VH-VL binders against Indole-3-glycerol phosphate synthase (trpC). Designs and how they scored, part 15

Target 1, 261 residues: Indole-3-glycerol phosphate synthase (trpC), of Aeropyrum pernix (q9y8t7)
Amino acid sequence: MRDSFLQKAIASAKDRTSLLEEIAGNCSPKPGRPSLSSSIREWVYRVGGAVIAEYKRCSPSAGAISTLDPVSYVQATRDASAAYSVLTEPNWFCGSIELIPYFARYKPVLAKDFIVSETQIRIAACMGASAALLIMEALTPRELQELAAAASRYGVEVLVETPDASHAVEASRLAPGSIIGVNSRDLKTLRVDYEAMLREVSKAREQLPGEVILVAESGIDSPDKALKAFKAGAQAILVGTAFMKNPQLREKILAELLQIP

## First folded at step 19 (VH-VL)

Design f1 (from e3 with light chain S61R)
Fold by ESMFold2, fold request of step 20:
Structure f1 (fold): chain C 261 residues (1-261), chain A 121 residues (1-121), chain B 112 residues (1-112)
Amino acid sequence: as target 1 above (261 residues)
Amino acid sequence: EVQLVQSGAEVKKPGESLKISCKGSGYSFSSYWIEWVRQMPGKGLEWMGEIYPGDSDTYYEKNFKGQVTISADKSISTAYLQWSSLKASDTAMYYCARLEDWTEPYYFDYWGQGTLVTVSS
Amino acid sequence: EIVLTQSPGTLSLSPGERATLSCRSSQSLVHSSGWTYLHWYQQKPGQAPRLLIYKVSNRDRGIPDRFSGSGSGTDFTLTISRLEPEDFAVYYCMQSTHEPYTFGGGTKVEIK
């Protein structure tokens, strides 16, 4: 009877999509968008791991987040980043699809939203996104398969966000060729949340083919945590606000990547 | 730092109206359900109902429906609990709390300090 | 409506002793997701309740290791391995698996 947060987010996304269809017309995806998976693989080859830098202006848990404008953020982060994860959801995360171009001219962009329709994927690609987030918990298996197929038709890669290793394996089966993210939703940022995510990354790596790109999505705010996530089998990590607040953190993560054999 | 700050103690007579408040800070107030909990003197905790300030979606426990009004003003990050006509039996401590959820309700992670309401003739 | 029955009503113990608090539910608290939403709160005199344990056995941030939770289905336990002076309080179990949300009647842990 009461709607969960995710149910409210899905309903909002459906309303936004209806308006977007009315006003956006039939835009075509921009040509020449770089590959997210290729960029991750290049960084893994060169230095043993990849950093996806998140641009997030608000969140439910933090409210407004102290961050730079998009241009300044890119200038501070592009040399250390394989890609950008850009929040485009406007109601809870203060995002916009109009943010995508600021990042896409420099690096592959993952459009991060509550994606429920192929229109959202097409419009993100029109703005220059290389990939789109699909949240496994928000979609039925059939919906996941259909949206992944739609993304392929628009030349958009998919990162499927999953809560644990068993869902990561299922997501890889339902959407072959997708990038797989692990984001254990033990509420609030605790040492237990990071440790749970780390265990699930390890389990997923054991069960997934080596060529499947695995992304660790939560709790990485120190060089030690970054190193442990890569050693557990993640090829990429998602790093947010800490990345901006501590320029030495950026340098330390890079230094640790160079020490991976 | 997440905080829920409630309005001060109230001393009222039966039949008077009252509106108490719960102001949230340190997070996106409109993004979380706010719960109201009653504790009568010397008694345990009772869930009264909840509101999602983002859209004002509201639910009441059956014994409180029609007895109180739960509302919110997201522009000032404030939820309210309101009586149109207080009874002596409304004497209690009233707490607001924040619900943590994702796909389903979890737990109340942050609580207000409480508002003591005393209703005596 | 789910009834949570806590026992004992009062537990009189000395610092350093082990405390065992029971909570029994009138129905299974296993949600359709497979998780069990049974939580423990501590309330000291004049203070709001504080979350101790969520989802049966998970300590909230900053809760000492001496607090642990266990149980399944309908029977749950909060254990304090060695009581400290600050642990003398009332403890409530609470369930959010089923609407309406309900609290147990509380167990008062007091100095012997």
Scores: ipSAE 0.534, ipTM 0.809, lowest interface PAE 2.2, mean pLDDT 88
Fold by ESMFold2, look of step 19:
Structure f1 (fold): chain C 261 residues (1-261), chain A 121 residues (1-121), chain B 112 residues (1-112)
Amino acid sequence: as target 1 above (261 residues)
Amino acid sequence: EVQLVQSGAEVKKPGESLKISCKGSGYSFSSYWIEWVRQMPGKGLEWMGEIYPGDSDTYYEKNFKGQVTISADKSISTAYLQWSSLKASDTAMYYCARLEDWTEPYYFDYWGQGTLVTVSS
Amino acid sequence: EIVLTQSPGTLSLSPGERATLSCRSSQSLVHSSGWTYLHWYQQKPGQAPRLLIYKVSNRDRGIPDRFSGSGSGTDFTLTISRLEPEDFAVYYCMQSTHEPYTFGGGTKVEIK
């Protein structure tokens, strides 16, 4: 009878999708959307790592984070960012699908939501998203495979968020060609844990083919932590709350990256 | 910094109504279950029920169902425990607590300071 | 409903001694996820309960190393390796594997 947080989020996503289907109709994904993977690879080639800047106004654990408008956030972050991760979930993260265009005109956008249907992927692409988040813990293996296949048909890349290295390997098998994110939680607190994330990134890098893009998610709030994540084997890092509080962190991260040969 | 702050102690007579509160701060109040726990004088802890303030989804332990009302007002980040007619046997300390969960319920990670309710003639 | 039976009801010990507290469940606390949601709380006089150990053996943030938890299935133990003056309190086990959530009756650890 009682629903977990994730079950409530999934139910909300289904309700929101039904409403969006009615309003958006048969919209077609925008042509010419930039590639998230290509942008990440270019930054890795040029400076040794890529930063995905997350736009997140709220979260369950933090409550309100920032009211900084999308334009101001982009101005502060675009020169050091390979891409944007844009929360589109309205109930817990204060996001909206309408936020995507503000970011997509400048960089590839990862639409971040509890994605449970291909309609969500299609509509995000209609708004200009280059990629969509799939949360492995929210989907059965079959659902993950089906949504990844649907994303491919719409020309949308997938970032599969996984809790650890063993799930990262499984996600790469279920959704070939996807970008793999590691967002490790402390098993004690279930909160994002940077040290656990580093360990699991390193383990995942050892087990994944070199061409698989590995993203270190959450807990990265300093240039030192960013560099350690890249050294652990991540090609990209996702920086959210720290950028929302201090968008100028980009200058410090870039400075550290440029000191590496 | 997560905090749960409860309303102050109450001294009441049998038959009176009462509504005590639990205000959350430092997190998204509507995103977590709030649990109510009774502790009778000199006794242990008893789970009474819970509410998800985001949608008011509510569950009661069988012995408390019909005896109390659990509610929330998410606009002011506050949960409530309410009696329509107090009994002397309702004399106890009442705690609220936050449930940590993701895919399943885990544990009560933060507790309010408690509200002492005394019901006597 | 799951009954948690704690023993002993009272432990009378001196500072520096080892305390061993038992919690037995009326049925298995292994959740379908494979995890066991058996937790330990400390309650000092006049204070709210405080989480010590969650999921059998994991110390909450800021809990000293002298606290440890162990057990499986239906039998669980909280150990305090060397009692400090601030450790004299009542300790409750609690399970969230099954609704309704239930607490043990408590073990009072008191100064001898």
Scores: ipSAE 0.465, ipTM 0.777, lowest interface PAE 2.6, mean pLDDT 88
Fold by OpenDDE, last read:
Structure f1 (fold): chain C 261 residues (1-261), chain A 121 residues (1-121), chain B 112 residues (1-112)
Amino acid sequence: as target 1 above (261 residues)
Amino acid sequence: EVQLVQSGAEVKKPGESLKISCKGSGYSFSSYWIEWVRQMPGKGLEWMGEIYPGDSDTYYEKNFKGQVTISADKSISTAYLQWSSLKASDTAMYYCARLEDWTEPYYFDYWGQGTLVTVSS
Amino acid sequence: EIVLTQSPGTLSLSPGERATLSCRSSQSLVHSSGWTYLHWYQQKPGQAPRLLIYKVSNRDRGIPDRFSGSGSGTDFTLTISRLEPEDFAVYYCMQSTHEPYTFGGGTKVEIK
């Protein structure tokens, strides 16, 4: 039977472990990396919301998104971003683990990949990542717990990506102290659904403890959409494609936030 | 915009070889299965097989296994269907299509315009 | 393999009339995931097939609301509430619940 995309992505991630080890070896993460959660909380306090700027050059659905280089991207976004999300998956997202050090010079970095092993987390941390993405749909509950625990040992925060509020609640229980992300898909098309995301963020916020950081992931391409996500209960938004195409969008979002009485 | 563009019509004789193409654009070609479907003149649609360009994983319907070869070159976002020795019975319209999938296989959401293959002595 | 039987083979109607097309499966098309992967494709004369309905009842992008799909298990229906001139075509059901993927024999909707 044919493998789904997710299955192939996971398999690829497993296969790349040897390459990661070749790049970083048996490295030990250095202490002193900035905290993603602390940065988010600071921005929430200052302006009412945090923006995680995602550097993503490709995606399965869109193909090539932008050829914007990291330097230009950082120049355009660093003054108004709480953190960077860096795609490290090379096959479909044109990412690389070697991108992390550069971004880490400026902001806390979330390493985004199909993370299925402790090795991936360790090496990301060695590269300077402050946090790592765990995709709930790609992991068993046990795997999620184990990887979250591993991350903790390396001083890496975890952002658990979930499809809906119920899973968000479950994720918070399985991985205490983790940052929870909601990335909802249309049940009909399985495409990213912004409206669904808003609904689920709202539901999640109602059910999650107040101290849990909630992130609205993807689908935001305007200041209005960003604001709505914050109003729905997200402390942070993760914006990828829109920032790659228009990095100045971040400043516009900030401007809107500052206008909130 | 997602598009699949197939190569032009072919007129061949029995015994000749043939390779037709399907080029994808507007998406990550390597990330989606490409399906091949045959439609004989005045007949219905028949699934032939598929390929995942990213790793060249390939599957065939049992009646087409060994009869055709499906391949892909992801560097140029192109899938291929080829015959080593054509038969008159291979006369048909051949379509490529993209399979929309994530965790499960779903449906063919985009189709090429088709390639007409005529095999006659 | 799954056999999809479409009926009738030919449906002769006039513009404005209601069209009801049937697709029956040799076994249940309910996937282990709970989803039912039965789809409908429209093929106009001289054109490639086009996705019309996916997963039993969902219209693809740009598909008019006069098209609707329904059914469950082994019995499925495509309905065109009011036929437009451009709706005269061949309609195929297709299942992707079970391997290999299979198509129905098609129903030709022709002008009376």
Scores: ipSAE 0.338, ipTM 0.766, lowest interface PAE 1.5, mean pLDDT 93

Design f1 (from e3 with light chain S61R)
Fold by ESMFold2, fold request of step 20:
Structure f1 (fold): chain C 261 residues (1-261), chain A 121 residues (1-121), chain B 112 residues (1-112)
Amino acid sequence: as target 1 above (261 residues)
Amino acid sequence: EVQLVQSGAEVKKPGESLKISCKGSGYSFSSYWIEWVRQMPGKGLEWMGEIYPGDSDTYYEKNFKGQVTISADKSISTAYLQWSSLKASDTAMYYCARLEDWTEPYYFDYWGQGTLVTVSS
Amino acid sequence: EIVLTQSPGTLSLSPGERATLSCRSSQSLVHSSGWTYLHWYQQKPGQAPRLLIYKVSNRDRGIPDRFSGSGSGTDFTLTISRLEPEDFAVYYCMQSTHEPYTFGGGTKVEIK
């Protein structure tokens, strides 16, 4: 049977776990890494929404996106960002766990990978990550629960990426206290994917307790799209390719937020 | 800008070998399945098989298995369709296409321009 | 193997007319995910196919809104509300819900 893209990514992640053990050994994360959830809540309180700036050098759909080094990216984005999402997946996204320290010096870092093992979470935390991505579609319910519990033991928060509102509600039940992301990738165009994501964010917001942090992940490349995501009930947005191509986009989003009560 | 560029038209005799190519650009070539589709003169489209260039994972439609070889060289972003011994019935237009995929196959979103293969004595 | 049956085989119309193309599947195309992977491709003479509509009713980037898709389960329709000169082509439905992937036999939309 042919493997889907996600199945290939999971298999690659399992292979990489052995390599991570050899490189990092038995490191233990030190306490004191900043809280992703606290940073998001502070930005929501101050300006009505939080931006997570994604650092992504490559993607399947775009190939090479940018050669902008991490230091230059941080310089362009840090004043207006609540956190960084750092791709650590090397095969499709050209990432590395070694990228984490460049960002963690300044802001909470979400380690973004196809996470299938506690080892990945521990090593991300050793490098300074405050949170780790769990992709609900990649994990059984038991695996999600076990990885979320492991993250808690390492002092690592979890963002659970979900495809729709029903999965967002289920993820909140399976991993209480997690940050919940909505990412609809079923549609080809940014406009169609974005509008499906907005509908699912709105549905999720009305079903989830207000204290659950909801992150909108798909295709936000303009201040108008950011505002609509916040109005739909997201407390944070994740901005990827647009930030790699226009790092000043965050200041434009902030300006729009300040114009609305 | 995503493009799939195929090798030029071929005129061959029965029994000869042939290898045609499909080169991808504007995206991560090794990250997507490449599909091969045959269109015989005046006929519709037939799926032949596919390859994932990232690991060379390869599948064939049952009537094409053993009749052609699908391969890829990810270092030059190129997939291949190959015959060891052509038949007159292999006369057709051959397309490559890219598969969009996440948890399951979606659709073929970009197509090559086609390679016309003519096999006649 | 899933058989997609398109009708009519040929549709002879004038510019400005409405075209309705049918595609019927031998089995349900609803995937276990809940999505239906039935797509429509356009092929003009001498050109490669191009994606028009994916997942029943979603237009690909740059496709005019005169193209619409509908249907469910086993019965699907492509509608062109007002034919333009550039719309005269062969239209194929294609399913990717089940391997092997299969195409319909095509509907040729030609100038009357």
Scores: ipSAE 0.583, ipTM 0.825, lowest interface PAE 2.0, mean pLDDT 88
Fold by ESMFold2, last read:
Structure f1 (fold): chain C 261 residues (1-261), chain A 121 residues (1-121), chain B 112 residues (1-112)
Amino acid sequence: as target 1 above (261 residues)
Amino acid sequence: EVQLVQSGAEVKKPGESLKISCKGSGYSFSSYWIEWVRQMPGKGLEWMGEIYPGDSDTYYEKNFKGQVTISADKSISTAYLQWSSLKASDTAMYYCARLEDWTEPYYFDYWGQGTLVTVSS
Amino acid sequence: EIVLTQSPGTLSLSPGERATLSCRSSQSLVHSSGWTYLHWYQQKPGQAPRLLIYKVSNRDRGIPDRFSGSGSGTDFTLTISRLEPEDFAVYYCMQSTHEPYTFGGGTKVEIK
């Protein structure tokens, strides 16, 4: 029987983790890693919303996105960014765990990968990550709970990516204290209606306690879309391909963030 | 812009071999399943099989298994459909298509323009 | 193997009329995920198929409002509320819930 894309990604992650454990041994999480959630809350307090800037060189849907190096990316994005989302998955996204230390000098780092083991979380923290991605669709409820507990033990915050409001509420129950992301199944491929994503964000905000940080992921490619996501109830937005490709977007979103009361 | 560009029309005789191609651009070719679909003259669409160019994982519909070979060369973003010995009944339009996929197969979102294969003496 | 039966085989109508196309599946197309992977494609003469409707009722980008899809389980409908000259084509339903993927036999919508 054929494997889905997610099944292939999970299998790859297990193989990569097994090899990395043999090489990395028992490294310790870096001290002094800043809090992702605290940075988001500070930006929300100060300007009404937070931007997570994603460094992503490749994706399945776009192929090669940009040759922009980490130094140039940080220079263009740090003034408007609460945090960096750094792809560490090498096969489909051209990422690397070796990118984490550079970005971590400047902002809290979300390690973005297909995380299926506690080892991945520990190694991300060894490299300086403040948070790790958990994809709800990749994990059983028990696995999600166990990985979130492991992250807590390493001082690593969790962003749980969910496909809709119902799953966002369930994720908040399974992993209390986590940051919750909404990324519709269709938005992962850019064929999904942005308005459907906004509806799920709004529904999630209505059902989630106010202290839960809600992140709108994927499909945000204009200042108008960014502002609409904040108005729908997201405290943060995650912007990837658009920032990698379009310097005027970065400047325009920055300008609008500076005007948010 | 995502494109699938297929090789040109072929006129062949029974017993000859043939390899037709499907070249993808505008996305990560190795990251998506490529589907092959046959349309015989005046007839509907038939799924033939698929390949994941990233690891060459390949599946065939039962009536096409052993009748054609599906392959890919990810280094040049190209998938292939091959016959070792053509039959007159192989006369058809052949399409390649890309499968949209995440947790399960979704739909075919982009299609090649088709390759007409004519097999006659 | 899932059989998709489309009816009618041919639908002869005038521009401006409503077209209703049926697709019936030999078994449920509800995936274990809860989603239904039943799709509609349009094929004009000499062209490759084009995706119109995915997952029963969702229009693909750029598809006019006059196209709508509905149904559940085993029974599905494509509706064209007011036929335009460019809508005269063959329409196929397709399922990807179960391997092997299968297409319906098609409904030809032609000028009366």
Scores: ipSAE 0.579, ipTM 0.828, lowest interface PAE 2.1, mean pLDDT 89
Fold by ESMFold2, last read:
Structure f1 (fold): chain C 261 residues (1-261), chain A 121 residues (1-121), chain B 112 residues (1-112)
Amino acid sequence: as target 1 above (261 residues)
Amino acid sequence: EVQLVQSGAEVKKPGESLKISCKGSGYSFSSYWIEWVRQMPGKGLEWMGEIYPGDSDTYYEKNFKGQVTISADKSISTAYLQWSSLKASDTAMYYCARLEDWTEPYYFDYWGQGTLVTVSS
Amino acid sequence: EIVLTQSPGTLSLSPGERATLSCRSSQSLVHSSGWTYLHWYQQKPGQAPRLLIYKVSNRDRGIPDRFSGSGSGTDFTLTISRLEPEDFAVYYCMQSTHEPYTFGGGTKVEIK
């Protein structure tokens, strides 16, 4: 049986974890890491929505992405960002756990990886991460619950990435207190699809308690799309590296946020 | 934009070897399965096998196993289909295609233009 | 191994007419995930196949709404509601629910 992309990513993550456990010292998570959820709520209160700026140097679909070094990227984006989503996966996304400190000095950091072990969460927190990504499709329900509990023990918040509204509701049940992300591949098209994501965000907002933070994770590459995602019920949006590097587009998003009632 | 560009048409004699190529661009070549599909003259499409260039994981349809070799060189974003000894029955159009998947196989989203192989005396 | 049987082999129609193409599978194409991975490809003379319909009924981006797919289990249909001159081609169904992946034999649509 051939391995899917996700199965290959999980296997790679397990190998990386094994190496980390052998090499990493007895690091403790940094104290006083800022709260991702609190930052999102503060931006929602102040301007009606929060931007999570993604730092991604490569992807399977795009290959190498022209981007700034971490220091320059932060300089260009920090005033518009509630938080950073930092890819730490090295094989497909050209990320590294060592990128986290460059961002954590300024804003809460979501460590974005294929997280399959408690060790990955602990090490991300040692580097300064405030939150860790859990991909619902990569984990059994029990694994999701166990990793969320481990994150709680390390003072690490969880963003659970889900493909649709029904999974978003289930994720909120399995990992109470987590931030819920919708990253739709269209259930019928199998591609990342902004319109499908928008529909599922709206459905998830209707079904989730109001205090659950909902993040729209895919296809947001214009101010209009950002505004529509917030109107559909997302408190935060994840905005890609290439879009955040464009100062004219970045200023347009901020201007639209300031007009939200 | 995603492209799969295949090597040019080949005219060969029975018994000769041949290696045809499929070069991917506009995406991370090593991150997607590459599929090979044969179309004999006047016939339909038949799946031959696949490779994941990232680790060279390779699978063959049973009638092609041992008859062709599928390989890849991820450093130049290229997959290959090769024969050690061509037969006249190998005369066909050969396509490469990219498999879209996440948790399971989905469909072939991009196709190469095809390589016509003619094997005749 | 899954056999996909397409009918008719050839369909000769005039522009403006409705075309109905059939694909029958020797085995259910419902994957353990609950999805059905039955797809339709269009192949024009001298060209590579082009994805038309995926997962039974979903049009790929840029495909005109005159193309529609339907069916379930083992029986599937591609419909072209009003043939245009550019629709003459061979149409293949393809399944990726089971390895090995298989194609139907094709239906040639000829415009008279």
Scores: ipSAE 0.471, ipTM 0.779, lowest interface PAE 2.7, mean pLDDT 88

